# Ledger of designs, part 25: VH-VL binders against Rho GTPase-activating protein 19 (ARHGAP19)

Target 1, 207 residues: Rho GTPase-activating protein 19 (ARHGAP19), of Gallus gallus (Chicken) (q5f3g0r98to304)
Amino acid sequence: MSLKRKEKGVVFGSPLTEEGIAQVSQLIEYLHKNLRAEGLFRVPGNSIRQQILKDALNSGTDIDLDSGEFHSNDVATLLKMFLGELPEPLLTHKHFHAHLKIADLTLFDEKGNKTSTPDKERQIEALQLLFLILPAPNRSLLKLLLDLLYQTAKKQDKNKMSAHNLALMFAPHILWPRNVTANDLQENITKLNNGVTFMIKHSQKLF
Short names: E, the ipSAE of ESMFold2; O, the ipSAE of OpenDDE; V2, 0.75 times the mean of E and O plus 0.25 times the DockQ between their complexes.

## First folded at step 13 (VH-VL; framework fv_zagotenemab)

Design q3 (from r3 with light chain N58Y; at its last look DockQ between E and O 0.64; V2 from the best seeds 0.62)
Fold by OpenDDE, look of step 13:
Structure q3 (fold): chain C 207 residues (1-207), chain A 118 residues (1-118), chain B 112 residues (1-112)
Amino acid sequence: as target 1 above (207 residues)
Amino acid sequence: EVQLVQSGAEVKKPGESLKISCKGSGYSFTSYWIEWVRQMPGKGLEWMGRIYPDDSDTKYEKNFKGQVTISADKSISTAYLQWSSLKASDTAMYYCARQEWDYYFDYWGQGTLVTVSS
Amino acid sequence: EIVLTQSPGTLSLSPGERATLSCRSSQSLLHSEGKTYLHWYQQKPGQAPRLLIYEVSYRFSGIPDRFSGSGSGTDFTLTISRLEPEDFAVYYCMQGTEYPLTFGGGTKVEIK
């Protein structure tokens, strides 16, 4: 009976676990303190430093992110990589079509009548419901991530990363099905990016 | 309920200093910009500048840059607008307003009337 | 800076009538992100401005459906389908597409 060694570390490319979230949380916490870097999440970090961090996370080795050895871009890029290497996006494959329909849903009022103006409150409600039916680890990480992106966007005058820009960077990891090319999603890319933009902007009300 | 409450009316003489306040409540104060808007008597609205209370990041309209100082104390959810030396031309109603995204002001203070006269 | 021109300066109407207010910008208000940051405010005498419409056409919470916004590019309209007595006020458009933020000169809707 091979005692499955409780993998103390985050394994990039593996399904999301509570332990994985705990490890990734330290990256998120660090980034919350370092949101002023221009082009955060857009500008790549140093590949060598990223690899050092990745290895440490995978092995469960303690990381001192405040040592000065790492740059915010290293940590930001690594977080994106982690999300990108998950077997499915944070919102899962299961709910992809539901998210595509949110834009349409927002055109209806509470009585089910079609309106000319999208209802933001309705959109918030729809997202709240969808998030409630997410797997617990996914929901937890999503909350942490969207909060981080919210705060990042609030610093857009410094870091030049608006909610929209951040959505462009993270939408593939948050919402896009795996093994689908941008061309395959071309018709829905704008909708998806707008959806993630909305999630970022309204993140404080979604959980 | 979201509220912005401003300090009371001020009557000052030219050359005097002044600091007026805007206190937010009913929301996360550090997550929204506070905007300042001037309205001279019988005139329209003029954007003066803004502050993000979390890190006190400020932006000024060019005509107000150096003429006023915008600050905030996030510990008490309060933003400030101050003059080092008032002029008669500073006589106006001053509003603070809240902005989360997309540059619309969703909630406004009641305004502070500043009268500067010899 | 972007200049917003509102017309007419004064609109004299009776309760129950339709009001149409115009706001024209000196340049397109379409932002690179694909949004148009044109907003409308109402200000009654002795009161602070109140948000009516944001992003051209979205009614703010609590705003009656008789208020509607439309437009694109450089031409925008606020419509009050049927004026109520409480609607007589000054209306301002504002743009947030570029700094500095700017307001129109306002349109006063008064009782005929």
Scores: ipSAE 0.611, ipTM 0.847, lowest interface PAE 1.1, mean pLDDT 93
Fold by ESMFold2, look of step 13:
Structure q3 (fold): chain C 207 residues (1-207), chain A 118 residues (1-118), chain B 112 residues (1-112)
Amino acid sequence: as target 1 above (207 residues)
Amino acid sequence: EVQLVQSGAEVKKPGESLKISCKGSGYSFTSYWIEWVRQMPGKGLEWMGRIYPDDSDTKYEKNFKGQVTISADKSISTAYLQWSSLKASDTAMYYCARQEWDYYFDYWGQGTLVTVSS
Amino acid sequence: EIVLTQSPGTLSLSPGERATLSCRSSQSLLHSEGKTYLHWYQQKPGQAPRLLIYEVSYRFSGIPDRFSGSGSGTDFTLTISRLEPEDFAVYYCMQGTEYPLTFGGGTKVEIK
């Protein structure tokens, strides 16, 4: 006679899998129902409740987020933590410099000189292509995340979180280079934030 | 091609009700706010309010709140501006426009002229 | 609420001339997220407004480069470098930095 034991996996700090997406989707679904929270994604949650959630997700335990035991800020902070603890950023190391170049795409005047006006059509086309070649789990989670952030930004009159504010909170958790120092990040931080802002604002066209 | 097509001109008497429409096409209707703008005869533009058709989240300018109703039917990509009892001072051109981000109105309806006289 | 004051009320000019339109706000239009939400619209007689310039200086798609916007804080300018016959219209500035959204009173550019 044999003992059967349910397979348990670690979700945080592990490579992204479809199982990990299913666990994190619970957080995203809850947040879609709680977009009115002021300062969502900016105001930190309670560290004790966050650890309880983190442990439950890592063990595969079902969590009733609608029980009233957890606050939206707990769940929002945990989502950011999950993304930042991935071994590779959601947008991948491979595409880091592509994102910098896309953020720099601008229109040219009739003399052929670069202007300060963003070339939104070309930026959308480039991002559509980059997203199509992401690993399937990355693309799936990215769609869920950007849909959430889009709707959060559409509620900014209530929650006080613009697309730009959300980009500031999320960019360092989804896009970083493999071997770049803090000084290199400071040189590129504005482009990274603008790129994520653009992804949030135009997410409906990117998938 | 993005279009906002508004209902035709209206001639009404004080006290009558009215509902004018703004139908969007050529884009994802639920992803854009619909903004309503009044232009009184010979005057400039006045923002009246907006609606997010996805969930009907609505915001009014304070002097229009309670004076008009802004609504939408996303199943037919149409927004509405409605009066329960028109006044002569409601005589104006009414525009709808769409806004995605950054608070600018990129496409406008052709306008609906409302004339209220006894 | 933010009041936008446009000047002059009327510009009488000939085709080929340079038009300079002013919009002054009662308070800074710099939003806390670092953008300035000052926009310009053109309205020809009997027509709906159309977007020309958004966020002070960005030309909307299809707008000729003879239209340019500039300014910061409370003082903004729309410039038409060489007036074409189709440019004779009323021009409005609008702010989106805080609700309620507000328009300027307009500047009419008319044939001299």
Scores: ipSAE 0.618, ipTM 0.821, lowest interface PAE 1.5, mean pLDDT 90
ESMFold2 (binder alone), look of step 13: mean pLDDT 93; pTM 0.945

Design q4 (from r3 with heavy chain E35H; at its last look DockQ between E and O 0.55; V2 from the best seeds 0.64)
Fold by OpenDDE, look of step 13:
Structure q4 (fold): chain C 207 residues (1-207), chain A 118 residues (1-118), chain B 112 residues (1-112)
Amino acid sequence: as target 1 above (207 residues)
Amino acid sequence: EVQLVQSGAEVKKPGESLKISCKGSGYSFTSYWIHWVRQMPGKGLEWMGRIYPDDSDTKYEKNFKGQVTISADKSISTAYLQWSSLKASDTAMYYCARQEWDYYFDYWGQGTLVTVSS
Amino acid sequence: EIVLTQSPGTLSLSPGERATLSCRSSQSLLHSEGKTYLHWYQQKPGQAPRLLIYEVSNRFSGIPDRFSGSGSGTDFTLTISRLEPEDFAVYYCMQGTEYPLTFGGGTKVEIK
């Protein structure tokens, strides 16, 4: 019974695993140290350098991100790519409709009337519950990601990336169903983006 | 409960140095901006500047830049406003205020009255 | 910098009356992200300011429903539907759309 060497590598496009999260975590750790770059997660990195990193992650080879060979935009873009290539969004297909309903909590009161005062506490509670029923790997990566985005947004004066801007960049990857066009989601795009914005802003309370 | 507690009233002479404090409690101090606002006697509110306690990133209003120093000690959840040399015109109430997001101040300190007179 | 002009400077009213306060900005407060960062504060004599309304129309926690905010672009209004004795104070608008952050000159609501 040849002990199939647990491929230490992250495979882009494959289902999320704990091993994969471990590999991606090094990207997140690197980014935490480099959040000041203008347009982080918006400005694309170098495609060649990204491919080098991607190949290294897929093969499980050791990467020295601090060597100076890579730029923050390379790593940031690669992280987005990884999330985008997952078979399903980080929040899964299963809970998409639940997220849509949660997003409405900021717009409607308990009676179903439009409200001018968002109920933040109710929204936090709803998200906390929803995150508890996520698969463990998804929840783990989500926590790491939202923390990263939270910290990025806190440096918005430097990097010009507000929580809203970051939500625009990441919502298609972490929340939108796969194989759905923007047109199909047009009515819900604002709600979804606002929902992700809220997740980023309140990330420290959600787990 | 979220609270910002400022240091007590100060009576100083022109030319003296002063450092007043704002201590936060009931929340993660490093995750919120602290702003300073001046209110001269019988006048309105004036934004002076802000600090992010986690990395001590500061921003000043142009008229206060170089006139005051904003700092923070995150180990004791305290922000500071200081003058190297006070002027009579610095006589005012000084407030610290907290910002989480979206540039509104949800909690304020009780204020520190600074009186500068010969 | 963005200049906020509040009017009137003083508003003399009786308890139970409706108060309408205006705040006008020198430029649009609509941010590129689609948010308008105009906020209202109340300051009573001898006290620190208190947040009333954030982002034009959202009441802060614990603020009575008699307080409401409206407006867009450069014109904003704070309305107190029915003045209570405790509502006699100075009200400030503030913008956070761009630095430097700026306040209006304030409107004093006093007892007639």
Scores: ipSAE 0.752, ipTM 0.886, lowest interface PAE 0.8, mean pLDDT 93
Fold by ESMFold2, look of step 13:
Structure q4 (fold): chain C 207 residues (1-207), chain A 118 residues (1-118), chain B 112 residues (1-112)
Amino acid sequence: as target 1 above (207 residues)
Amino acid sequence: EVQLVQSGAEVKKPGESLKISCKGSGYSFTSYWIHWVRQMPGKGLEWMGRIYPDDSDTKYEKNFKGQVTISADKSISTAYLQWSSLKASDTAMYYCARQEWDYYFDYWGQGTLVTVSS
Amino acid sequence: EIVLTQSPGTLSLSPGERATLSCRSSQSLLHSEGKTYLHWYQQKPGQAPRLLIYEVSNRFSGIPDRFSGSGSGTDFTLTISRLEPEDFAVYYCMQGTEYPLTFGGGTKVEIK
């Protein structure tokens, strides 16, 4: 049998549904209780335990993550994999360039020169609009994700994960272009990472 | 509108206990750090410590550790600064302040004057 | 711990003059994340402090253009380009690069 004939589960590799969100929310709830883990979202988990979790989610099996069978790094890695395996990125292909433009919004000085200071008010307003027009499942999961990353960054003293570090880990899993060259993506990676950093830091105001 | 409202002025004698409060409103109280800052009469500002109300994680400046207790009750969006036994040297204005990010204080309470004298 | 030294202690100037306030740090305030967490607060008589400038040079929302900050490493400056009567106050620098958070001793700006 070819690799194309492998069964896809209800959550992984399939379009985002409310059922899939319900299954993945178990991972997010667990992670909220484990935010002090050093290197959370950066340090990989165990591949065998991850596959067990993946199979359980795909079968619709309720998972007892508090059993001690799984490590927080297993769950964190699986959440990133779920997001990156979506057929379309969580933030959608349609809005890729809008996110680039938003990340480029900075204040101008009195001489009309662009500064390095983000135009926070304009970026918040633009992101609020983009998030309101996302498909409802995407917006729901995005809120859960950004809330998780916000609280992770707040515990940086313990877990060593800044909002910027989290953005580096998550940006490639939630936003990528439909048809762009590797050079175009690489030229914009700093803006994309800064945009996701901003989303994490200001998540309280974006929904 | 974000507000930090502190409890009223206190006049106490040495040896008495005291708990002053800082109530936050207009924002998600549990998701921002609350700091306490002392200002002795005619003097500058001194950082005392802070709390993250979501999980009550606290940190103290070394000279205040063991001298005061910082706590929070997230059910009523209130942070506290507490002494078990006041000294005359505790006479000061005490401010609470909110930290958003990047270690600066964007909103401050109005201050609570504590006077300790016999 | 990081010590911030402000100078002068008192600055007596007339309205319309330029005020320059210095804050020196005992060590570099550049954080490993690439930001410099040096902030400025104003405290008017009988009031709580208020934020003026964050991260060296960024003016907080609602702060007039006459306030500006500059500097790097260990040497920082708050400038008031043209003093107004309402600028009579004490100004404090604060660092957030490492715990414990520390303030400078303050510079009192007196009109006249």
Scores: ipSAE 0.600, ipTM 0.818, lowest interface PAE 1.6, mean pLDDT 89
ESMFold2 (binder alone), look of step 13: mean pLDDT 93; pTM 0.952

Design q5 (from r3 with heavy chain D57E; at its last look DockQ between E and O 0.69; V2 from the best seeds 0.62)
Fold by ESMFold2, look of step 13:
Structure q5 (fold): chain C 207 residues (1-207), chain A 118 residues (1-118), chain B 112 residues (1-112)
Amino acid sequence: as target 1 above (207 residues)
Amino acid sequence: EVQLVQSGAEVKKPGESLKISCKGSGYSFTSYWIEWVRQMPGKGLEWMGRIYPDDSETKYEKNFKGQVTISADKSISTAYLQWSSLKASDTAMYYCARQEWDYYFDYWGQGTLVTVSS
Amino acid sequence: EIVLTQSPGTLSLSPGERATLSCRSSQSLLHSEGKTYLHWYQQKPGQAPRLLIYEVSNRFSGIPDRFSGSGSGTDFTLTISRLEPEDFAVYYCMQGTEYPLTFGGGTKVEIK
């Protein structure tokens, strides 16, 4: 795989572009080769090595992640930072409440009362529709991200990262509302985490 | 529709080798764990082990480790359970199942009856 | 190794009756991520098992709502609110919290 070199521009903190996706894809491709690292995405990397990687991505400098200089935790932390530093969340402000509603879709019992059992079929259908209306770069990166997290979770016996654990690490970096206080976040954090858990577990069906 | 289709019943003698198959269809075969379960005649269910077909990573229950081999050929969406030397005590029904998430088996093959007559 | 003990071994009931099946584990089935990986399967004569209930109480797709699961920690119950003739089967609980994955011994439900 030969990655195209970027000569100019800044990637972190900027709106998502095709070039930004190409830069971040280097991180994602590396992480696919390192899924067995214990605590991947939970254990922080080294701040100095992370800054070196961040500077390289922003300048478009070609980097060799397989050189042995960098640890998988450096790359994993940087991916989370990139997502959290986007001007708008990957899943967009516009759809924040839609994601809360989707996460709350559950089956009903014989008495017509809501259960705790997810309505998997309806949640998949709703997410498919939301993902179709995302901006094209957002949808493209989301597909790459969810596939990475899916495969990470499938290796949880080795890396100790379940889909739920990954959702805890990623939800605040990909989905937040436009005008939210800390109290509003606390009220909805369980639903957001459950929604991202569902996206990870069922990513094969969402695209 | 998700489906697991197992190879047909086998009648064998002690000491013979055997390889039974489990073919998955209707889903991304390489992205789900395949589990093997034994059921001895008139008895309950026993987990034997699992394989992730994408990279052939396996895990075995301790009493089956070294007694059977679990493998997969992802190019034909097929998992295998294999004995190099059957014993009469291997007489059982053998199921494959797909593990979706959280260690539950959402779809099961129809089973392969293995009879080892001494 | 986690041992699952099911009781009763056999349950003989008439159609329309409520069936209550018990599964007790030798240790807590609560996983560190906050989920309890206790699952129920139904096996009809001559057939493969099928998933009935996952994670204690979640009904799998296509399972009638007369089937319900409950419990926590070490003590779990499968309930069939109104037994139908088609419910004649053996029912197994299974835990996925720790390796090796283990099944209970089964409860055979006989319809008289």
Scores: ipSAE 0.612, ipTM 0.820, lowest interface PAE 1.5, mean pLDDT 89
Fold by OpenDDE, look of step 13:
Structure q5 (fold): chain C 207 residues (1-207), chain A 118 residues (1-118), chain B 112 residues (1-112)
Amino acid sequence: as target 1 above (207 residues)
Amino acid sequence: EVQLVQSGAEVKKPGESLKISCKGSGYSFTSYWIEWVRQMPGKGLEWMGRIYPDDSETKYEKNFKGQVTISADKSISTAYLQWSSLKASDTAMYYCARQEWDYYFDYWGQGTLVTVSS
Amino acid sequence: EIVLTQSPGTLSLSPGERATLSCRSSQSLLHSEGKTYLHWYQQKPGQAPRLLIYEVSNRFSGIPDRFSGSGSGTDFTLTISRLEPEDFAVYYCMQGTEYPLTFGGGTKVEIK
């Protein structure tokens, strides 16, 4: 019975696993050290270098991200790509409608009246509960990601990436249903982006 | 409860050095900017600069750059404002405040009165 | 730098009256991200400033509903619908749209 060597590699496009998270974590760790690049997560990296990294992650080969061979934009783009290639968004298809409802909490008071003052505490509580019912791998990666984006946004004076800008970049990958066009979501795009912005800004309170 | 507690009032002479403090409690000190604001006697509020305690990144208003130094010790959740050589014109109330996002200051210290006179 | 001009300098009113405070900016405070970083603070004598309104119209936690903010672009207003005795103070607007951060000169609301 040949003990099939559990392929230690992350497979892009495959369902999220703990092993996959472990591999992606090294990208996140690297980025935490390199948050000052202008347009981080917006400016694309080098496609060749990204492919090298992707192949290494898929094969489970050791990568030295500190060697100087790779740039922050390469790693950032690859991370975004990984999230985009997941079979479902990080927040899953199952809870998409719940997130839409949560987003409405910023627009309506407890009486159902439109309000200009969001109830942040209620929104935080709602998200906390929703995150508790996420699959464990999804929740783990979400925590890592939102922390990274939080820290990135804190450096917005340098990297020019605000929480809002980051939300625009990541919302399609972590929240939007797959195989849905922007046109199909047009009415909800603003709510979804604001929701992700909120998640980034309040990430330290959500887990 | 979120609190910023500043050091006590100071009476100094021109030419003397001074370091005042702002201690945060009730929140993650490293996750929020500390902002410094000057208020001269009978005058309005003036933004001086800020520090991010986690990595001590600083930003100054141009008129205060080189005139004061903002620093922080995250191990004790404390930010500092210091002068190497005080002037009479430095007489004012100095406030520290907390800022996380969108540049509003949600919590303020009680202020430190600095009086510089011959 | 962005200059914020508050008017009037002094507003003399009686308890129960409506107060309207103006803050005008030298340029638009609309940020490229679609947000307007105009905030209002209250300062009572001998006290530190207190946040009232953030981002034009959002009341901070614990702020009574008699306080409201409005405006866009370069013109902003703080309204106190019905003045309470504790509302007599100096009010400052502040912008965070561009560095350096700047405050208005303040409006003193005093008892008539």
Scores: ipSAE 0.568, ipTM 0.837, lowest interface PAE 1.2, mean pLDDT 93
ESMFold2 (binder alone), look of step 13: mean pLDDT 93; pTM 0.945

## First folded at step 14 (VH-VL; framework fv_zagotenemab)

Design p1 (from r3 with heavy chain D54Y; at its last look DockQ between E and O 0.75; V2 from the best seeds 0.78)
Fold by ESMFold2, look of step 15:
Structure p1 (fold): chain C 207 residues (1-207), chain A 118 residues (1-118), chain B 112 residues (1-112)
Amino acid sequence: as target 1 above (207 residues)
Amino acid sequence: EVQLVQSGAEVKKPGESLKISCKGSGYSFTSYWIEWVRQMPGKGLEWMGRIYPYDSDTKYEKNFKGQVTISADKSISTAYLQWSSLKASDTAMYYCARQEWDYYFDYWGQGTLVTVSS
Amino acid sequence: EIVLTQSPGTLSLSPGERATLSCRSSQSLLHSEGKTYLHWYQQKPGQAPRLLIYEVSNRFSGIPDRFSGSGSGTDFTLTISRLEPEDFAVYYCMQGTEYPLTFGGGTKVEIK
């Protein structure tokens, strides 16, 4: 599939717009056709090819992703780069602590001790509500992203990427705190990764 | 309500072809593996293979590979198990089941009894 | 291929008694991801199997707490703490750690 831009414009590093979603959706569509690549989203692409592709997207140059010039790892890395370069995380700063609390909704054992097993129905319900109050562009792109990651994880036998592996790769690019110390981030990283893992595995129920 | 509804019982002769169906409803059909399981009369359960309807990715147990074909039509939320030439040894109950994650089968079809006799 | 051996083949008990069903694997079921994909199903006469326990010890939705699973490595147990009339059925273990997916031979729990 060929990446086609409407007009020259800055895509990376800019606030999320409908045009930006249209551009990144072409990357997502390409990746849906390349889910079997081993290490997809984990193995980096070529830095020079990535910069060429990034510059072309920002300048509005037409690019044929199926031309053979670019590897699927180039496109996969570019998607992560786009998400991480947004001025605000896709899941928004406002909801950072909400995601921590949702990830902590776990079951209790028969002795009353808290376990690490997610309370599936509570987490789904909480995420459904939280996603409904996201800005519309954010919610739209999030659905496209989580659908892609769900299907990537379904091809784990071929690509070697579990939902958890994908969460490790994507969590830092879609959710980060506005102002927090490194110690606070370290203490919360497991919850954030578990939360994103849950979003990937249950994405079909969240929208 | 999640349901897997299978086609009705079949009585066939050796050498005949057969295609049985498993229709899923109440969930996103393309997002779950459909697993096929054989139960021979008076015997236990045998995994035959699976299909991911999203892209028709299919995997077979070694002894069923080449003996049956697993397919799906995602436009009508239906998976199929088919034989080009039945044998008497194919007489069994056949179940479909769905699997999302972690390799357990959470919902099962009611089964399709296939009887092959000469 | 991983062979699952269930014992006993038949367990004859009265309602209210404790049932203990064994499933032994020919090799460890611990997956490289750190999970053990050992699952239990119940099959009543004339019915399809239904899921009871997944990943050794997790009860599936709607399964009564009288059902519990335990074990690790190669040795696993399904326990029914107090048999109810509806629990007389055949029970199968299944492993998902390695292809092909395989079932045990079953344990029939019947009224004494």
Scores: ipSAE 0.736, ipTM 0.865, lowest interface PAE 1.1, mean pLDDT 90
Fold by OpenDDE, look of step 15:
Structure p1 (fold): chain C 207 residues (1-207), chain A 118 residues (1-118), chain B 112 residues (1-112)
Amino acid sequence: as target 1 above (207 residues)
Amino acid sequence: EVQLVQSGAEVKKPGESLKISCKGSGYSFTSYWIEWVRQMPGKGLEWMGRIYPYDSDTKYEKNFKGQVTISADKSISTAYLQWSSLKASDTAMYYCARQEWDYYFDYWGQGTLVTVSS
Amino acid sequence: EIVLTQSPGTLSLSPGERATLSCRSSQSLLHSEGKTYLHWYQQKPGQAPRLLIYEVSNRFSGIPDRFSGSGSGTDFTLTISRLEPEDFAVYYCMQGTEYPLTFGGGTKVEIK
């Protein structure tokens, strides 16, 4: 009975696991301490350094992110890469249409009249419910990620990354179905970006 | 329920030091800025500065920079406003308020009256 | 700094009347992000200010429908359609478009 060595490492491109989340969490923790970098999550890091980090994460080796060897942009880019390489978006394929519907429904009042502004409370409630039916690992990582993006946006005066800018960067990775082209989503891109912007801004109320 | 509770009224002499507090409850304290506003007797509102309790990032209005110190202890959800040496001109009501994204103050403390008289 | 000028300084009215308060800014309050950060507060005697309207025209939670805000650029208005006895207070406009944050001088709405 070959004791399958619990692979301690995060494997990029593999399904999300609790172990994987644990490894990715160290990147998130590091970024919480380094939110001031201009263009965080927009400006690419060094590809060589990113590969080093990726390899270390995949192998389960301990990484000292505080050594000074790595830059915040390296870590930020790697986190995006990890999310982008998941077999399905963090919010899953299953719930994509639900997110589109939430965006539409929140534009109507209880009487069915179109409103100029979305009902924030309804949108929060809808998202809360939707997040409850996510797989546990997905929900856990989503919470960590949205907290990070929330705090990043709070530092927009320094890093120049608003909640909207961050949504533009992350929506393709965490919400878009895989194997769809931008053209396929063109009519919905604004809606999806606004949805993610809303998630970031209201992240503290969604879990 | 979101609440900001400030410390009680203070009566001081010129040259004395003072630290007043603002405690937040009913929300994530580290997710909102705490803003300080001065109101001199019979006068309007003046923005003094702010702090982000998450990392204690501070910003001051130019006239208050160096005159006061804004700090926070996130472990007890409390923000502080302090003077090293009070002046008679510091006599005023001081308010703390909460701000999240859109630069409006949605919740306010009840205010702390500071009287400096010789 | 952006200077906000409120007018009139004092407005004397009776319950049931319409109140119109003006706030003018020294420069446009339209932010680069497309939002206008002009807000209105109410302060009653001996109390802390209370948020009434945020971003020109949005009523804060719990604020009655008789309060409304309008305007753009440099000219803004707070309207109380029918004054209630509890509405007699000082009203302040505030801008958050540029630092430092600044308040208007206030308009006192008093009973005639």
Scores: ipSAE 0.843, ipTM 0.918, lowest interface PAE 0.6, mean pLDDT 94
ESMFold2, look of step 14: ipSAE 0.681; ipTM 0.833
ESMFold2 (binder alone), look of step 14: mean pLDDT 93; pTM 0.947
OpenDDE, look of step 14: ipSAE 0.833; ipTM 0.913
ESMFold2 (binder alone), look of step 15: mean pLDDT 93; pTM 0.946

